# Designs tried in a protein design chat: VHH binders against F-box associated domain-containing protein sdz-33 (sdz-33). Part 4

Target 1, 300 residues: F-box associated domain-containing protein sdz-33 (sdz-33), of Caenorhabditis elegans (q9u232)
Amino acid sequence: MATVPFPILCLPDFVLQKSLKLMGVVEHLCLSILSKNIKQLIATLKGYPKCFSFKFVPFTSLTVVGERFKHFSFRFDIDESSQNANLRSYTDEGTYITLTVPGFTVKHWIEHVAYVLCRNNSIKLVLWEPNIDEVYEIVKDMRTVEVVIVSSEIQSCHLLKLFPSLRYLGVYKAPISAQILTYNLLHLEVKTKVTLNDILISNCSNFSISGNDVSDKELNFFMRSWIKGSNPRLTKFYIRNSLRVRDPYLETVLFQNIDYIETHKKIYWRTFEISRPDGTKADVMWDPLYNSYFNMTVQH

## First folded at step 16 (VHH)

Design r3 (from j2 with Y56T M104T)
Fold by ESMFold2, fold request of step 20:
Order: sequence, then structure tokens, then C-alpha cells
Structure r3 (fold): chain B 300 residues (1-300), chain A 122 residues (1-122)
Amino acid sequence: as target 1 above (300 residues)
Amino acid sequence: EVQLLESGGGEVQPGGSLRLSCAASGFYFSSYAISWYRQAPGKQREWVSTIDSGGTTYYAKSVKGRFTISRDNAKNTLYLQMSSLRAEDTAVYYCAAQDDWPLTGDYEYDYWGQGTLVTVKP
């Protein structure tokens, strides 16, 4: 049979570069496995935005995160005996485009995708019950900045030792430890049970809690504690509660013994300002009908 | 206004099947992780299944192998195909939408539907 060359590969570099700038992430990845020259050209392409980071779900998927939060997701197809892996991309018609490089493992794909498509080597890990030491071996040369623990019970000491660049941590189904609560995270997201004491001992800057029902009495205690100096690093605090009709007496409970200035009043949300004695202020946004959220932003 | 509207609940015999739908509006559906949760009478709400923006699926151990989550981004609709139903699956089923990425901004929030009742007869 006649060999059909790749006509785009025969173009002069300046024409090829112009053509590449018209293509998307999936096309770039497809072309990058054809030759070392194309791989290098795509990796160094000027005036084309690269992805910010990528999300890795160990042994399952890799998602590249582009500008304006556009996502491109790939699934691994792994031969367990050889550890060879193919990448599959989704199409709108529910079929996959399969990318195959002989001998590539999951680690090879991580390194290739990061080199070709991303400005940096920042990675988000979503952990559904992996062997964390095996995951570490795959990603140890990446800058792990975010971990989400969905269903696994990983020792917090071990996690924090393995990933010293960690800034973002989500804990969805495992009990949260005091070590995690007191760690100096930029962001902590919790979907597992937390107590008022857990909130008060936390040392993160941004704290998001969902799947818990935190009462107005507990929020009142938290705010009074904050006014007295608790949670000194906190800048954003967000609680999402279950929807329920408010008790008509809730407004008096929430702000009892708190000096505040109401800054906005609407049926569906209200805003308030509270202050520490040193003049530090916080804006509080609150759901007057359902107690479905409480949002506090500290003005540092 | 953001809306999540569940449908497809009803009564079914043990071992039977149902298909739940969740119609979404008022947000960019294709960029969200969309989940099913359920709440049995007198119990806490529990997670059932999630499909992320890239189409990757996740299941609670109690339903894995029996339930299949899927999404149709053109119709802004989430589905849960339930098979081999048991009495323990009786609950109100809720869909929920969550920003899949990143955890760094003001856009990290949940939307919830009102629920659809599934009853598996004894």
C-alpha cells in the first residue's frame, strides 16, 4: 500500500505555527505524539494560551484546565500487566479518540501532557481510594497544589509530608483531623461532619463547609469568638446548609450580643458588617428565608 | 434563576428498574460536576453518584454495579439509571450541581433540586 505522509508535517515552520494556532487542545495533543519536532513546536508555541494546571484522578482520568476554566478531559485505558496506558478523549457524540504511544505508562502521559499543554507543572489530585504512595511516585516531579480526598482515609501526617506545596485541600467523606484543621492551608473544603470546635481551631484562610447543618446559635458563637480574635488567618468563610424554612425567631439569635451594621436588606439575602476591637471588619451575607448559606469575608 | 428539576420517581417492585432525570437551567451545565443524593425517612442525606464535567463517573459502594449516571450536555440533563432495586433504595432522590474546579473563587457553590420519591415495594 502507498505510504501517505502527514501533509501538515511537510509545511515550513512559520506556516505550520500559524496552522497550529487555529487548533484546539485535543488536536495539539494528537499532533504532539507524531514527531519530536511537532511536540517541541507545540510546547514552545508563542501567542497561544497554555493551560493553567491539570486535574489528575489516579489511574482514571486527566483533565487539562485552560483559560476561563474550560476543561478538556481524557480517560486512561491501562493494561494492568504491562502498565502501558492509552489516553481516550470524549467526543460530543459519545465516542472516544484514542491516543496510543508504545510503551507509555500513566507517568509518561502526565509528563507529556504537562510539557506540551501547560505553562507549569501544577496538579490537582482527586483521590477516590488509591494507594497514595503509588500516586506519589507518578506525580512526585509535579507541583501538587490541590488534593481532594473523596472517599479514602489517608493519614494526614503522610499526606502533608508527601505534598509540601499543598495549598488547597478538600475532604469529602473521611473524618477531618485536627492536624488538617490547624494546617496553614489557603483553602479548605469540607463535606464531612464538622463541629463548632473544629471550626474554631481551624487555621486556613478560606474555609468552605457543606453537607452540615450549622445552627444560628452556633454561627452566633462563632462570630462572637471571631470578634474576640479566633481564626486569625481566616479571610473567607462559607457554610452551605440544607434547605429548611427558618424559624421566625432566628434573626434575634444570629446577632445576639453582636454589634453590627446592616448594609443590605433583600428578601433572599442580607448583608452585615461586624468588627473586631482593633478595627478589622468582616462582611457577612446571610440567607434570611432558609438558612441555606452563611458567607463571611474578612477585610484584612 | 438556577433550577434543578428531578423527575422519573415512582413505585417499583424489588429487582425492578427506574430512570431518574434532572433538568437543569440558569447556569453553564457542561462545566459542573452533577451528582445524585438520596435521603431515606429518618436518615441523613447520602451521596449516590457523581459525573464530572469531563464525563468521569463515581459511585457509592452501595450502588456500584446497579446504578449508572450519565449526562446530556445538549439537553442540560442528568440521568440516573437504577437497576436491581432493593427496599434499601427507597428514598427521596436529589440532584445537585457543584463547580468542578477550582476551589479559589466566589463561584464555588451548590445548587439542589427539590427531589423525586423512589419507593421499592416490599
Scores: ipSAE 0.005, ipTM 0.185, lowest interface PAE 11.9, mean pLDDT 75
Fold by ESMFold2, fold request of step 20:
Structure r3 (fold): chain B 300 residues (1-300), chain A 122 residues (1-122)
Amino acid sequence: as target 1 above (300 residues)
Amino acid sequence: EVQLLESGGGEVQPGGSLRLSCAASGFYFSSYAISWYRQAPGKQREWVSTIDSGGTTYYAKSVKGRFTISRDNAKNTLYLQMSSLRAEDTAVYYCAAQDDWPLTGDYEYDYWGQGTLVTVKP
């Protein structure tokens, strides 16, 4: 990271603007804390592409994605007694650069970074055991569009009420609730244990599941249920299983009591078509060599 | 919802070429580092190649000079051009995506594809 000399604060605004257009995200953040004038110039800089993604791991880190799609990550250093926070980042030389503003809390940093560096106020949250009400107070003036629950037990009703703009939800190591499953999400990603019943009650459009032991008989039951009308909003359904040895009987078990046609048979993947009585069709694909995934796409 | 879908595998003679593709959806592809891995029957997965969000490429010693990784961010697609294929390259090839969101050692990669089989005939 370049050091920015303090004499730059003495330059006329139009000279500063020309210089700022030649600088990157980290330099802009560093300069933005030096004066209100520079903060405003950076925030309103014409012809300069702002960061388009903003990720917050509460009380741990911020990440923005800027010009040339580079990720810039900063970790919080929080004084527990005052709740004042510094940001720090790893340098190429193996040391940390620390950004300090007297009196800044985590909330101040979230608002500052969004104002100075970001195109809009959309934010992605990654939750590791935080107090969700405390997190909400920090980000309530942001548009929360994606949440990943890594290992936190958050009341689902509460989460969904706090973040009405939510379109994408990931649940990794925490138990998944029926309320999340039945919520009308565009995307739901689950890396925690789910049952067949959880799958059947789900109301999301795209459902991705990994780290589970959903059996071939359970997938058969799911498909038979879908044929009878379950999961009416589902467009894409994907399960990633652990790798295992080839199972020569999988097709027989998977499609038992299901009318289907095989639409593609190659060494690396097989595709089948199943239908509802109303004519709605779905494509089913899986990996016959290692049986490592199941993919169903509804033809709407 | 995130999906990585590999294609382009098949049978090939020694010395031949294949081009693998990995179509991505459900995440902002341009901001991720994307990798190819492979797993031969009965063996552990091994790293093959990575391309980061800035376009810098990295290769395992066993494939350097023979394989070329590339990405098309407009099409959300990763490619692996494989040339001078050998019997030892026979494996299921997987693409994997990672961003800096896993801030602990609990995750190696955020997303994995289903794999595509490459068979190099003896």
Scores: ipSAE 0.000, ipTM 0.206, lowest interface PAE 12.2, mean pLDDT 77
Fold by ESMFold2, fold request of step 20:
Structure r3 (fold): chain B 300 residues (1-300), chain A 122 residues (1-122)
Amino acid sequence: as target 1 above (300 residues)
Amino acid sequence: EVQLLESGGGEVQPGGSLRLSCAASGFYFSSYAISWYRQAPGKQREWVSTIDSGGTTYYAKSVKGRFTISRDNAKNTLYLQMSSLRAEDTAVYYCAAQDDWPLTGDYEYDYWGQGTLVTVKP
């Protein structure tokens, strides 16, 4: 094999650390597999405060989520017979750079990336058609704070038992259960069918719905119920409806029998304020041209 | 820095076709819902089409059957194939992105492009 010394490995640690601070995530990962010293130096950088996500099936991948929407994605190339895995990253030229460590499995890579790049062991899981017990074995040493279930059903009790740190849950194609609805999540996102009763029994702080249209009459009932004290933990409520041209009677139906103050009027959105009798206020934001979303934020 | 760069606008005869592109950078494109909006001079901005992170497509009634939205996650690019164009389609077309997951951003469109002008001659 050709002999070329690798000069960066020979630099004093303080010079090497300054050089590393100028590099990005892909460069850090590339260098982190070269030596234990470089791995440790990169780990002493501040890293990223947000968790990274792992997607399972149809292919396994990880994404490092940087500050202000910078994302870096890698796909695993897994040898079926050995379960050894390489990381593959997209290049500017449309090809992949492959990172290889002999004997590394997906679990080894997850632990390596967490050690090198992340300030904590928090992860997001995106699950298409998983065996959840196999996924758990890969990530059990991580603090799983977010799970998205895309196209499979997983028993709610089992999911919540496996991931006690869970704060964010997305359910995209499976029916939503009462156990999930009443669980004290920070954030619940649902892309499957949700009824008005499901909304009213929910105990999450942030609730996002995009699996079906919620009618203006249902939203009116929800707001009247909230004014009377329903959903006491709710802070943010977001519904993304099918995009369509505005019904000319929308404002009349939506705010029927509700005392409100219009707080802001823009060409592209309008905002309103509603209040509970105890003085708790909520901001409601609404798309005046298309009834494409409903957004309510409680002012605590 | 996050950027959305629209291109492919221009002048087209009635009944013609045009393909718009929106090149995205600085964010995890595959996790975002991406939409096209348009604004005719002196009118409100109006929604045209959306494709979510799962690939589900949505269309305004005025364009359904004539416009097709698609995305190429490998190229971080959104497309709008417009056919059977009418004078009413004359507008500046904008792409907009919203994070589909609670990990980043809020539930409104986080990013907007600068727009590309489409003119359909009368």
Scores: ipSAE 0.000, ipTM 0.164, lowest interface PAE 13.0, mean pLDDT 74
Fold by OpenDDE, fold request of step 20:
Structure r3 (fold): chain B 300 residues (1-300), chain A 122 residues (1-122)
Amino acid sequence: as target 1 above (300 residues)
Amino acid sequence: EVQLLESGGGEVQPGGSLRLSCAASGFYFSSYAISWYRQAPGKQREWVSTIDSGGTTYYAKSVKGRFTISRDNAKNTLYLQMSSLRAEDTAVYYCAAQDDWPLTGDYEYDYWGQGTLVTVKP
């Protein structure tokens, strides 16, 4: 603890509060390290921006999105020998200020930033690195609610155990497990190959699929399954198919044995309404022009 | 193919107005939050404005009160009405689309346009 009196630390709280409101993120981060009192004051400042996103890319960067989509971008400068890390806070001009705290690791920084800027311990984790265990050690004391798996080497089935608060999962390259599919995620985004069976067993509320080639017949089957009562939690089902040169979505195939009403017809999209026997309805949007996407939104 | 095509850029004098358009195609436009970004020479790309799928608008402090974002879902088009333009507004303006999931904080965009240049000079 620096024995040197820091004048600002001796100011009354009401003065500090006023001053802190005029300061930037870097100042807040710095001062909060110096004083627990200031740290608390910062965290409780009235009108302090709410943090909506805390995106951590392990060993690379931290991005915080606050109120009004304000972005705070950080990068880690890690000493490989000691595993200590400096925090680089980037400016809008592309420059950065380096924050150095002796003994601070990546874990210390993410927790500190989360406390100061987000007033919570939630985290969005983007996994480019295959070593999930190492990452877990960093984030285990936070609440991981969003995970994006970019690495093809990470098995999604392990994530549920590691992150019990998981709400959003993106799987971009790795195979998706049945455990994940049947889990009650709020949002599942898959860019890897998905089978019809995968779709049918899914239990997420919002299911987004891209980079696949789901046929009209398969979509028809899905809709029929839904009509029969599959996935009562479903709010949205979205598919962006790979570029299709041939075999556009055909209404006759897509809605075979389905009672539907066309509600909107535009050049770029058509909207249909389908219904369950229980009265639940869904809007189905079909892309007649590009034949690239299918969107079903359940009405509530 | 997904496409975001910006238009309406050009040269204007300080204090002038300009309206940008972003024509979207190839995706479910109405379910997306659509945003404007801009990038000035030598600077980082910065967020300008967003309109979510519900029509709620958000603005950067630097443009609030001067810029108005709007969308026409029937035309799959995003607009940015710019007024009281300043030299510092000079930038390439990009439109970006992201799936408007109820979870806040996703700043990753699914699609980006190629941008349109706005130059504000005397």
Scores: ipSAE 0.000, ipTM 0.233, lowest interface PAE 12.2, mean pLDDT 84

Design r3 (from j2 with Y56T M104T)
Fold by OpenDDE, fold request of step 20:
Structure r3 (fold): chain B 300 residues (1-300), chain A 122 residues (1-122)
Amino acid sequence: as target 1 above (300 residues)
Amino acid sequence: EVQLLESGGGEVQPGGSLRLSCAASGFYFSSYAISWYRQAPGKQREWVSTIDSGGTTYYAKSVKGRFTISRDNAKNTLYLQMSSLRAEDTAVYYCAAQDDWPLTGDYEYDYWGQGTLVTVKP
């Protein structure tokens, strides 16, 4: 009687499900490699944490953040001669288990981890000072929907090629090129200096900017431009400025030559409505002192 | 009171090693990503390394393979082991703490240390 090398693979699904619920991530990763059925069963487990993000450092590490802020930390041991990689799964105590699959590369591991922990290949990547060319080979076959790049430099011309399913882009530290601004993104988040012109040429639906000092005059100009038809795809616009010491009751240039309806006035913030000639309306919440932000929501 | 206090700076020869420490107090250290920055004379402050709340480490290209960031949550302390030091590594090194930005989307650092000077001289 040929000893089935993996008896667990012969168990009925209902038993497997019960067993899988008692197993950890490492076991799930291992068993998922051995059996497609088990891989599917894991994906159907109730209470399995949804993946929120992948923090990926090329050829170094992968961290998966799930529900309840659970972290799964991995490192890659790469054989440079063969480009095969082992996966080190770390515990909270700093110990690790090494997983070895013949022929697996970093790419294979990333895909496998993404599938097992996220139940799909739609992922958010957080890249720290990435080498874009190196990352491309690893993620080109993945459905990356969200990307956050923390870098001083970005090869903007390759971002959509690298991430064809990109919907959310966060760019921190690096200047934003005109090319990036023209992307039809659902959400663009920028934590660098952005000019008024940059804002006006942007083509994203949701634009969030922080770390800038956009003046009331500039905001006024933006609103006037919007009223005249600029940024037709814009649904949300958010700017967080540096904190200012100012009198919130002082008359501001923000409203100069703009027709608006004030909806709420508080000590530190105001809400008002502006309208385009075509009837499109936007709600604006402005807090120049306490939170130092400008938030505009277009009513579509 | 929130405090980040860097220590371990000094003068070293090229090729030498140095270990920096950042002692944190006054906030929930284990939930924060902690980073090292450095500022050389006449230059802008630049990112060196980060260790997030999960223990994942990140490095600037300029220091990768030479520097090692680590943390001890029990001691509320961040470390930077520097090896193979170069003249271009001369700078004031700062530690900074922020809420885990991949989770919150907030990249702004909440707390900064005063810095410790590292000088690499022949």
Scores: ipSAE 0.000, ipTM 0.258, lowest interface PAE 13.1, mean pLDDT 83
Fold by OpenDDE, fold request of step 20:
Order: sequence, then structure tokens, then C-alpha cells
Structure r3 (fold): chain B 300 residues (1-300), chain A 122 residues (1-122)
Amino acid sequence: as target 1 above (300 residues)
Amino acid sequence: EVQLLESGGGEVQPGGSLRLSCAASGFYFSSYAISWYRQAPGKQREWVSTIDSGGTTYYAKSVKGRFTISRDNAKNTLYLQMSSLRAEDTAVYYCAAQDDWPLTGDYEYDYWGQGTLVTVKP
């Protein structure tokens, strides 16, 4: 493949650099396949784009967001018999160009795109009931830092073992497993039902839940438990997307048997401070009119 | 009402330093990823830096090592310490807030400020 006649490949590096600067992402992807030198030159271009997001939906699509481009979408065209794949690069107009490299699999494409467009080699994995083993084989050489789980079956896997760089985990359409709750994640997002017990056993720094499954009384209990030393790693806990309405008696319920200080009072914003015996403090806010119904932030 | 108000912009000499601030109100600041963007005259808006709700920082290659993003959740304020400023850093700087989770593939922001002008001139 490297020996394919292509005049541009014979140009001096300084000329190539100038030319590459005038080319688009697709051209970079194509040329980088043909020449390791060009691939390296692309990586060294001034203003090389930073990748903000590298989102992989197994066997379906790859979405890249970067400084150079707000949104770049790819789809995989997989030959099921050989597992070879073509890469379809979609334009804003909805058309696409197909990139074909003999012998390339989904894994090859992911790695190639990541190298050319993203230097951090990090990946966000969205699991829509795929075979985790197959997915792992594809992404094992990358840093999976974010995972979104849509299926419950995947939760039985030891995700931290598979993905040691995992920082963010979302559980969107399945009940959260106790195992996952024990993970020392930076951020855990649960969009499905969460119980008080789930909250209490959680070991993440940031815990976001959605819905109305946890009552105000249970929140009170949680805070009391926190004061007693529960969730020592917790930095933030918040409930979003709640259908709850503002209750004028909410304060009485939430802070029952809790010593607290109101630190801020505005029309829509009230902030309260609670404290552990060890001196650790947390700010507590709530407003159902905003994204966060309940927000607790531990002061560190 | 949600507000993002940038301040600290001005004129500086090349090699100089400047600290920008973004005061946020009307939303739970601490739960958001907050970013700086800039737009130079005649150019497209470009990403500069982001700090997520967990405190992790991200920088554009063009500013890495020179700019430092930070936040004070108690004050609902985002900062951008700029050093070793260059002429090419001249731009209107914007702060933007995005729900920290989930990270979307389109990287859309919920709120934008009005911007503050930074001019780097000899």
C-alpha cells in the first residue's frame, strides 16, 4: 500500500506540510493511510486539532468532535463474512465518501482515525447490547474513559478490569447493579431507577441520578448518613430531570434533625451548609425549575 | 435568569499576562463543564479550554502551557489565566457552559456569555 504510485508522496516534507494544511480531514485520513511519513507530518501540523470526543458505537458509527471540526461522523460498512470494514465519512449534506483499505477492520479504522484526529487515544464507548468481548477486542488498545450502558447484561461484567481508565459511566436504560455502584469512578450517571441504598453504597466522586425515585425523606436520610460518614469519596450528588415541583415545606423535610446554615437565599436559589463532625462541609441546593432538583456539593 | 458574564479583557503587550473571569448565575454552576472559546476578527470561533465538573482541564494545543483554566464553585466563577500572550491570541473570549453529563457527540453548549475582548499589541 505504501508503494502505490501517488505523486504527492514524492514531494519534500516542507511542500507536503504546506499542502496538507490546505487539505481537509478526509484527505488527511486518506493520505495518512498511504504514507507513514505523511501521517507523522499531519500529526505535527501547526494547529493540529484537539479531539474533544471520540464516540464509538460498536459496529455502527464513530463520531469525532474536535477543535478543527465541530462534528465528524463516520459509519462502518462491515462485511460480515470477512469482518473487513469500509469507512463512510458523512458530509453535512448527508452524503458520504467511502474509504476502503483492503484488510481493514473496524479496529483498524478506529485506531487510524484516532491517531489522525485524536492524540489522546481516548474513547467513549456506547454499548447498545453488543457483545462485550467483541467490543473489547476492538478497543482494548485504546483508553476507554467513558462508557454508556444501555443494556443490563453488560453490567455483570467487571468493567474496571476491562477498562482500567474508565472515569465516566452512564447507565441509561437498565437498573444499576450493586457492583457498578462500588466503582471508584469520577462520574456516575444513572438515568434509571435508583434507591436510597444505591446512593449509600455508591463510591463515585460525582453521582448524578434522574427521576423521582428518591423521596425527600430519603434525601434527608442520605444527608444524615453523610454527616455520619457515609460516601467518603463523594464530591457531588445531584438529581436531575425531576418532575417535582417546588415545595415550600421542603426545607423542613430535607433538614429534619440536621444542623444546617442557610448561606444564600435568592428568589430561586437557596443554599444551605451542612457539616460533618470532622469539619467537612457540604453545600445543599435545590430547585426543580432547573436541571438539578437536588444538588449537594462537598467542600474540599 | 441564566447569565454568563466575561470580564478581564483588555490590551496587553506580547509576552504579557491577563486573567479573564466568567461570572455565572442562574444555574448550578458546579455541575457544569465550563469552557472558554475565542473568536478572532475574520476567523471562526475556536475552542480554547474546558474544565469539567470534576476539575479536569483540557486545552487547545495553541494555548497549552500558556493558559490555565480554573474555577471557583463557591463564587460561581470561571477563570482563564493567560500568559506569554501572542498577537494571535487577540480575540473576543467567550465562556460557555455545558451540562457535564452526558458528554454529547455534538458538543453543544447550553449557555454562552457575551464575550470580552483581548487585544495583544506591541
Scores: ipSAE 0.000, ipTM 0.214, lowest interface PAE 12.5, mean pLDDT 83

